# Ledger of designs, part 356: VH-VL binders against q0atu2

Target 1, 119 residues: q0atu2
Amino acid sequence: MLDKKARIRTSREYRNVFEKGKRLSGRFLIIYYVENALDNNRFGFITNKKIGMAVIRNRIKRQLRAIVREYQGQVKNKHDIVLVARAGIGKSSFEGMEKDYIAIMKKAGLFARNANKID
Key: E = the ipSAE of ESMFold2; O = the ipSAE of OpenDDE; V2 = 0.75 times the mean of E and O plus 0.25 times the DockQ between their complexes.

## First folded at step 16 (VH-VL)

Design dd17 (framework fv_recibokibart)
Fold by ESMFold2-Fast, scan of step 16:
Structure dd17 (fold): chain C 119 residues (1-119), chain A 123 residues (1-123), chain B 108 residues (1-108)
Amino acid sequence: as target 1 above (119 residues)
Amino acid sequence: QVQLVQSGAEVKKPGASVKVSCKASGYTFQEYWMHWAKQAPGQGLEWIGEINPDLGDTNYAQKFQGRVTMTRDTSISTAYMELSRLRSDDTAVYYCARDTGTLFYPTGHFDYWGQGTLVTVSS
Amino acid sequence: QIVLTQSPGTLSLSPGERATLSCRASQSVSSSYLHWYQQKPGQAPRLWIYDASSRATGIPDRFSGSGSGTDFTLTISRLEPEDFATYYCQQYESDPYTFGQGTKLEIK
């Protein structure tokens, strides 16, 4: 579970990330990210029906939140980040999503020098 | 055809709670923000809060914080607004309304509204 | 919070006249986040003008919205009988989102 303070919870803040954020695409994920004026990071999540049935979408949402929570200590402070699940994510494994997240965050320059490694 | 259908009128005593429902049809419920607004008799509209129907995250106007709870049930495309510790000045018509834009590109204007639910708080 | 003040509170006019309704914000609001609604007695509000100047679907071209910063205006060039209603402005610039108190257009 991500702490309430680590979530983007207002519609206006989601709009702000979409409008002003940088966009980077991975295999299963797209991230939009922008620096905030807070002392912490906040995360948002976007999924849609093209991913699959409710059971699949609910699994993806739970797993993405778990991945973000696990690696939140590696993320550079002061960012609002929205993860957008691509249609193909429904066919991915947990490990596949985790690898994609780490790769895209590193490419965005959002991971600290000593980010966790996956084998 | 997009429709938002709200539950019927309620009469409550001060200190009670009321839970209003808003059933959505004609669109993908989980892909649009849902808002709630209050309109006291003879007065204007007042925004109460919003809910992300996909994630369940909520945001409330500070005036209602601590007394309002918004939830949804995605299996029946229904949003709920519960107001607790009712006061006489909570007497109003309560509306649900859909944001015109999508979850990631919300517009902050509302193209479809429920018909309203009259809540009367009387001693 | 951003306070929206509408003026006048009540505007009494006859069909055929021009109506000008004002909405003043306590701080700057982007045009993309200023919207107007029409409401008739016993009905839910209806989206009328969005993004300060764009007419919602089905709204006649006699209605126009304008303004920027803190001052916004809804204009009806030639009033028709069905235009007599209450009009509300609304901002989405800052949380909490707020409505003005309304301007009631009534037949003189």
Scores: ipSAE 0.874, ipTM 0.930, lowest interface PAE 0.5, mean pLDDT 92

Design dd18 (framework fv_recibokibart)
Fold by ESMFold2-Fast, scan of step 16:
Structure dd18 (fold): chain C 119 residues (1-119), chain A 123 residues (1-123), chain B 108 residues (1-108)
Amino acid sequence: as target 1 above (119 residues)
Amino acid sequence: QVQLVQSGAEVKKPGASVKVSCKASGYTFEEYWMHWAKQAPGQGLEWIGEINPDLGDTNYAQKFQGRVTMTRDTSISTAYMELSRLRSDDTAVYYCARDTGTLFYPTGHFDYWGQGTLVTVSS
Amino acid sequence: QIVLTQSPGTLSLSPGERATLSCRASQSVSSSYLHWYQQKPGQAPRLWIYDASSRATGIPDRFSGSGSGTDFTLTISRLEPEDFATYYCQQYESDPYTFGQGTKLEIK
């Protein structure tokens, strides 16, 4: 699970990302993102019943959190990012969701260009 | 039609815990933030906290942090608020209330409220 | 936290009169995040005005909300007997979300 401080936990903060954030659509995901005034990134997740039955939605939520956690270190610092699952995500594979996430984050410029630059 | 139905009145001793339920019907439970508020006898309303019913993430007013726990059970569309280490000044009617907007576009105003649950803390 | 101060605490008027209820915030609150509720004894609060000036569904047009920044007002142009109740303002600008202490509108 993502650390509590890496989660968007308040309704007001979700509203802020929706209103002020930039929006990019992928195949299975839409992201909304805005720079925050903190020292860390925070993630939120939105799914709806159009995705499928509870068991499918629960799987999607778990897999999206796992993907976000795996790539946490590559995300440019100081952003609030909300992932919105599109209806078609219920039929996707884990690899398909992962590839879509990476592609959309790169397109947004949210993966730090120098993330792996170390001496 | 939308309804929020809360559990019945409770009498507790100081130091005990109380768990109030709020059963939702008439809408998709997981798609709206749920809030809880306190109203002491003859007093005004006080916001306690909120829960995202889909993810289970919670946010509490600092005054209640450490004593309040909010949870939900999506299989029965029910939200819970548990208040521990009860004091006499916890005597109040407790309300659950639904945010008018959706999870990603919450409005911060509450269109539907439960009927309230009276919790009395006395020795 | 943002403190909302309502005045007067009690307003005694007769049916047919105009009522003006004040809500003042300790910090600026966007109009989109200031709301009003009506509560009658023994009942849950009912959403009355949202986003400072929008009437909730079913609320008569004699009710109006106005204001911005730190000063907000609920006005009832011509009081009806059913309007006598306690009114609370509420802010959603900043966590924790807070309510005013209420203005009780009572029959003179």
Scores: ipSAE 0.870, ipTM 0.929, lowest interface PAE 0.5, mean pLDDT 92

Design dd19 (framework fv_recibokibart)
Fold by ESMFold2-Fast, scan of step 16:
Structure dd19 (fold): chain C 119 residues (1-119), chain A 123 residues (1-123), chain B 108 residues (1-108)
Amino acid sequence: as target 1 above (119 residues)
Amino acid sequence: QVQLVQSGAEVKKPGASVKVSCKASGYDFTEYWMHWAKQAPGQGLEWIGEINPDLGDTNYAQKFQGRVTMTRDTSISTAYMELSRLRSDDTAVYYCARDTGTLFYPTGHFDYWGQGTLVTVSS
Amino acid sequence: QIVLTQSPGTLSLSPGERATLSCRASQSVSSSYLHWYQQKPGQAPRLWIYDASSRATGIPDRFSGSGSGTDFTLTISRLEPEDFATYYCQQYESDPYTFGQGTKLEIK
């Protein structure tokens, strides 16, 4: 799980990301992101009832936190980033969510581009 | 019909702890921030803290940091506030209140309040 | 922290009169983050005005809110008997979120 310092923990900070952040939509995820005045990145997560029952939403939250934790070293400092799960995410695999996260973060310019592999 | 129903009045001795519950009904409990506030007898309102009921993340006013713990149980749509090392000046009515907006679009104003729980700290 | 100071502490008026309640902030508060509550003895507070000037659902149009920056006002154009209560302003501009000390509106 992400440590306390890497999480957006206050309602006012979530509101700030919504109001001032840039928005980018992927297949299963929407991200809102804004540069912060800290020396680290912070992440927030939003899921809602449109995704499915509590069992499905709990799985999605757990898997999204795991994905964010795994790739946190590749995210450019210093940003507050909120991941919003779209309704269709409930039918996604872990691999599908991971690929969508990487694609959207790269498109937002928050991840470094990978070098081409020729052979 | 949205309702927040709190646990009943409690009398505690100094140094004890108290845990107040707030049971939500009539809406999706995990989609709205929950706040807690204190009102000492004859005094005004004081914000204690907030909890994201979906993730469990909490934020407390510095004055209560170290003595307050907010938790929730999503299976029964209930939020809890526990205050430890009770002092006489903790005697107050404690309220839970729901943010009018949603988790990502919080408004910072509270449309629904619990009925209040009187906690008396007396030796 | 932002301190909200309400004045007067007690306002004694008669039904039919106009009431003006002040809330002053120790630093600037966006209008979107200044709210008012009404509280009667033995009851929980009730949201009354939000975003400085928007009436909550069911609140009569004799109530109006105004202000910006550090100075906010709640006005009741013509007092009814049920309006006598304590009114609190509240800010959401910065953590910790705070309430004013309240203005008690009482019958003269």
Scores: ipSAE 0.865, ipTM 0.925, lowest interface PAE 0.5, mean pLDDT 92

Design dd2 (framework fv_recibokibart)
Fold by ESMFold2-Fast, scan of step 16:
Structure dd2 (fold): chain C 119 residues (1-119), chain A 123 residues (1-123), chain B 108 residues (1-108)
Amino acid sequence: as target 1 above (119 residues)
Amino acid sequence: QVQLVQSGAEVKKPGASVKVSCKASGYTFTEYWMHWAKQAPGQGLEWIGEINPDLGDTNYAQKFQGRVTMTRDTSISTAYMELSRLRSDDTAVYYCARDTGTLFYPTGYFDYWGQGTLVTVSS
Amino acid sequence: QIVLTQSPGTLSLSPGERATLSCRASQSVSSSYLHWYQQKPGQAPRLWIYDASSRATGIPDRFSGSGSGTDFTLTISRLEPEDFATYYCQQYESDPYTFGQGTKLEIK
């Protein structure tokens, strides 16, 4: 579960990200993102009935939150980021979702460079 | 087809808690923000807070922060608002209402309302 | 928080007359975040005008909304008996959501 401070919790803030955010599409995920006026990043999650039954949608939500939490330290401050699950995500593996997340975050320029990669 | 049906009237003593339910039908419960509002006798509307029924995240008006708790049960498409440490000025009709837009593009106005639940706080 | 002040508090008119209801905000509100509701005694509010000027489904064209910034108006060109009710403005510009105190439209 993500820390309360790291979550987009209000309807107004979701609408702000939709209206003003930049959009990037991956294989299983679409990300919308906008710079915020805070000292921290906040994440929102959107899943819909097209993904599958409740049990599948609940699994996807848990796995997406786990992925976001794992990579929190690599995300550039100060952004509000909403992850929208595409219909096909229900058939993806955890590793597939994780790979897609990393790819789209890098493409968006939201991941900090890993200096240790030079080693 | 879309309906929000609230629980019945309640009479409570000061200091007690009340939990009002709002059962949704005719749409996908988890895809629309749910709001709660208060209307004291002869007075106007006052927004209490909102809940994202999919994720369970809540946001409350400062006046009610610390006394209100909003929850939902997705298995029965029901939202709940619990108000604790009741005072006489909590006597009011409480409404649940659905946002007209989606979770990601909420409109901030409400097309469907519950019928209201009268909560009376008296000794 | 944004405070919405409606005026007059009570408006007494006869059927056939024009009604003009005011809603003033304590700070600027985008037209896309100002909405109006009608409420009759014993009933839940009903969405009436959204985005300052768009009529909700089924609302007669004698109703119009206008305004921007801090000043918004709901106008009824020719009152019908069923129009006598309380009208509330509401904003979504800033959290928390707020409503005006209402204007009660009553038969003279």
Scores: ipSAE 0.868, ipTM 0.923, lowest interface PAE 0.5, mean pLDDT 92

Design dd20 (framework fv_recibokibart; at its last look DockQ between E and O 0.87; V2 from the best seeds 0.88)
Fold by ESMFold2, look of step 17:
Structure dd20 (fold): chain C 119 residues (1-119), chain A 123 residues (1-123), chain B 108 residues (1-108)
Amino acid sequence: as target 1 above (119 residues)
Amino acid sequence: QVQLVQSGAEVKKPGASVKVSCKASGYEFTEYWMHWAKQAPGQGLEWIGEINPDLGDTNYAQKFQGRVTMTRDTSISTAYMELSRLRSDDTAVYYCARDTGTLFYPTGHFDYWGQGTLVTVSS
Amino acid sequence: QIVLTQSPGTLSLSPGERATLSCRASQSVSSSYLHWYQQKPGQAPRLWIYDASSRATGIPDRFSGSGSGTDFTLTISRLEPEDFATYYCQQYESDPYTFGQGTKLEIK
């Protein structure tokens, strides 16, 4: 899915985003984000057992990774970004998660100018 | 009752590989980082690496990069560490250990440890 | 990587005495990322002090931790027979998350 360079892969990196990141909530997702010292972005994912059974949790993880991969080229560089799945996400569609992600990322100012525009 | 139970002792020849298992019980396996450490006979502890049991992402100490592979099977709450191209200085007790904090807020200290697995490389 | 150097390597004392164990880091370590473990022969390590100064669950108050930056200590105010073991410091400031080489506290 995402290149290893574009993933948050260490426990220390996740802790840094939790401690220092800004938070924005959407319908199905919460994002935490903070500037990093790299020339690229890194993405992390957090789900928990309250979302549903294992098959549901695995579907959510797969779909969120696909959404991030699809839009990663439009994201301003130098950010560590963690997506946290909210309890209601198990009832969402892929399209619903995608719209929520786009809206949150726009609110955070994380898309490059004119990214995801309709016009 | 949190427990980490490791596989039994192994005797290997130089150049072989070994795979140590660590079965977790008494907690939600996928919600805590798992770490592995080495302790050679009569010596101190050395961190090998960590795995996110939910996503499978790993991070290894440079010394072990290229020879270690950490995996897990979430259906049986078990973590694995495989070390390849064994040499005599790989003779050690290998431990798995759990972070006390969650995946998003790990603490970096370890409250539960496996009993250890002795790996002996004969040469 | 951050090197943790413990001193002394071996500390020989009698029950009732005060013990001071040193851990020196090659780079600054936040107190939230400096931890101590006790280990007895044939056993796994046990978390003892975390965040430089907080005692883990069930650890007696004769144990205290202090320090910041590059210099950290573990103090045992009055040694009991069960306290004779090896003590390791560990850092979580940056990977690889290193341990000190240990201080063996033995009966004189």
Scores: ipSAE 0.855, ipTM 0.926, lowest interface PAE 0.5, mean pLDDT 92
Fold by ESMFold2-Fast, scan of step 16:
Structure dd20 (fold): chain C 119 residues (1-119), chain A 123 residues (1-123), chain B 108 residues (1-108)
Amino acid sequence: as target 1 above (119 residues)
Amino acid sequence: QVQLVQSGAEVKKPGASVKVSCKASGYEFTEYWMHWAKQAPGQGLEWIGEINPDLGDTNYAQKFQGRVTMTRDTSISTAYMELSRLRSDDTAVYYCARDTGTLFYPTGHFDYWGQGTLVTVSS
Amino acid sequence: QIVLTQSPGTLSLSPGERATLSCRASQSVSSSYLHWYQQKPGQAPRLWIYDASSRATGIPDRFSGSGSGTDFTLTISRLEPEDFATYYCQQYESDPYTFGQGTKLEIK
């Protein structure tokens, strides 16, 4: 479960992350990320029909939210981050998605070993 | 062909709720933001809010916060706007409209609109 | 919230004349986030000009949009009878997204 405070909820904020964010690609995920002025992290999620049927896309969305929630305490504060699922993610395991997320976030310099949790 | 088809006119009493539907066809419903706007008789347009049809996340104008709820049913490509605790100044045509861009690159302008739903609030 | 003020509220002109419709924002709006709609009585609005100056599909070249910052203009170089309608500007710079109050273009 991600709190409403930890979600990107407006179309304009998604547009901002796309236009101004840095992009980093993993095996199953692409992240776009930009520093925000809020002192908390916010996450957005993009999936599309290329991933597979609705059942598969719904599973992916649920699992990505669970992964983000699990590791939210390790993410450096003050970022808006959008996760874009690549077509191949539909064939991935939960562990595969989790591993890819951790690798991307570390490579982006967004993981802090003693990161604060969102209040 | 892209179409947004809204439910028919409604007459409600003050204090009631109304739920307007907007059925989309001719495009991938979950890949475009959906917006709702209000137009009181003889007045201009007023933006009410938006919904991400894929995730269900919503954002409402402060004026409507607490009285409006936007939802969708992806299995039938239909968006809904429910307005509660109706007052006489809620009498208006309500429109749904599609953002021209995609979920991650929304444009904030609306290429397709529903035909409008007249909601009349009277005793 | 950003307030958009359109002027004049009503513009009375004859076919063949030039029309200039103004939209002023209470704070700066990027050209990429200023759009115009045309609405005729009993109809839904129709996207007319987007990103301040780009014509939507099918819109005649007698229509042009211009402006930046806080001042935007919709110009019709030579009015045709079908151009008489209400025009609304709209901003997407800041949430909540807002429309101007409209300029009604009417036959003199």
Scores: ipSAE 0.877, ipTM 0.932, lowest interface PAE 0.5, mean pLDDT 92
Fold by OpenDDE, look of step 17:
Structure dd20 (fold): chain C 119 residues (1-119), chain A 123 residues (1-123), chain B 108 residues (1-108)
Amino acid sequence: as target 1 above (119 residues)
Amino acid sequence: QVQLVQSGAEVKKPGASVKVSCKASGYEFTEYWMHWAKQAPGQGLEWIGEINPDLGDTNYAQKFQGRVTMTRDTSISTAYMELSRLRSDDTAVYYCARDTGTLFYPTGHFDYWGQGTLVTVSS
Amino acid sequence: QIVLTQSPGTLSLSPGERATLSCRASQSVSSSYLHWYQQKPGQAPRLWIYDASSRATGIPDRFSGSGSGTDFTLTISRLEPEDFATYYCQQYESDPYTFGQGTKLEIK
């Protein structure tokens, strides 16, 4: 699990990202991202019944958090980022999900130039 | 139809804890923020906090921080509010209330409310 | 926190009259974050007006909300017997969520 400091935790914080943030769609993920006034990034996650049953949703949440945690040190600071799981994600492998995350984050320009583990 | 059904009235001694439940039905429990409010006898409404039922993240009013714990059991679409170290001024009707908007677009207003749970704290 | 002050505390009117309820915020609140609830004795609150001026589902058109900045108003053009209740305003411009202390609309 992500540290409390690295999580979007309030409804107001989520709403702020959706209202003021930019949106980019990947194959399995949609990201909303906006600059924050902090010195760290915060991540939020949205899953719904469209992606599958509770067991699937829970797996997806765990996998998304693992991916975010793995690459969080390579993401440009001062951003609130919400990941929205798309319907097809339930049929995706972890590797496919990771690849999609990397691709969409690159497209958003959210990875630091000195990122090491990103191809 | 959307319904929020809360647990029954509670009578507690000062220093004890109380845990109120709120069972949701008629909608996807994990897709809406759940809020809790306090209303002392003859008084107005006071916001206690909110919980993201999908992730379990909580946000409490400062007044209740350290004494309130909000949780949920998604398997039975039930939210819980536990208040510890009870005192006389905790005597009130407690409500759960759903945010009108989904997690994707929370609105900050509440369209469905539980029937309320009276908690009486007396020695 | 943003303090919402409602006035008057009690409003005594007769059916058919016009009612004007005020909600003043200690700092500016956007319209999308100012809402009203109706509550009758022994019942849970009910969403009445949202986004300062939008009526919730099933709310009669004799009810209207207006205002911006720090001053908001709930107006009932012609009071019906069922309208007598306590009305609360609520904001979420900033943490925490806060309610006004309520205006009790009672029969004169």
Scores: ipSAE 0.907, ipTM 0.952, lowest interface PAE 0.5, mean pLDDT 95
ESMFold2 (binder alone), look of step 17: mean pLDDT 93; pTM 0.943

Design dd21 (framework fv_recibokibart)
Fold by ESMFold2-Fast, scan of step 16:
Structure dd21 (fold): chain C 119 residues (1-119), chain A 123 residues (1-123), chain B 108 residues (1-108)
Amino acid sequence: as target 1 above (119 residues)
Amino acid sequence: QVQLVQSGAEVKKPGASVKVSCKASGYTFTEFWMHWAKQAPGQGLEWIGEINPDLGDTNYAQKFQGRVTMTRDTSISTAYMELSRLRSDDTAVYYCARDTGTLFYPTGHFDYWGQGTLVTVSS
Amino acid sequence: QIVLTQSPGTLSLSPGERATLSCRASQSVSSSYLHWYQQKPGQAPRLWIYDASSRATGIPDRFSGSGSGTDFTLTISRLEPEDFATYYCQQYESDPYTFGQGTKLEIK
């Protein structure tokens, strides 16, 4: 899935995002995000047992990583972003999670928007 | 009650591998970071690395990078640390330890420790 | 990596005396990321003081932690026989997380 370089892999880095980051809530997701001093974005994921049984939690984790991977190119560099799944996410469709992710990332100003820019 | 129970002592030859287990009970295994530490005979503690039991992501001290592999099995609430290409200076007690805080808010201090596993590397 | 240097390496005292154990970091460590453990022979370490000054559950009030920046101290106001053990400081400021080499508190 996501390359090792694109993942938040240490507990201390999760702590940093939680403490220093901004928080934004969507319907199924909460994100915590902070600028990093790297040349790339990194993502972390938090799920808990309130979401449902292991099979449901594993599906959610897999689908969230797929969504993040698909939209990597649209995320403004240089951020550490932790996605926290809300309890209700277990009953969501893939499309529902994807729409929530896009909406929350746009609201956070983390998607690179330049609809009128000529490349 | 929270408990971390480690596998028993092992005697290995140089060049072999050893895999130590740490079975957790009394809490939700996937909601707390797990750490591993080494203590050579008569010496102090040395942090080896950590694993996110939910995602399986790992982070190792550079000294052990390339020889240590940490894994977990969430179905049996057990963490593993495998050390390969064993040397005489790998002789030590190895501990697993739980971060006091959750994955959501890790603290970097360890409230519960396994009893330790003695690994002896001898020819 | 951040190196934690504990002093003295061995501290020989009698029950009833005050003990002062030092932990010096090679670079600044936030108080929220400096912790202390007690270890007795043949036992796993036990969390003793966390966030530089907070006593862990069940730790007697004769123990106190203090300090900031690079200089941290664990103080025992009046030693009891059960306090003779090795004490380790530990930092979580920077990866890799490290322990000091320990101060062995022994009966004189």
Scores: ipSAE 0.863, ipTM 0.928, lowest interface PAE 0.5, mean pLDDT 92

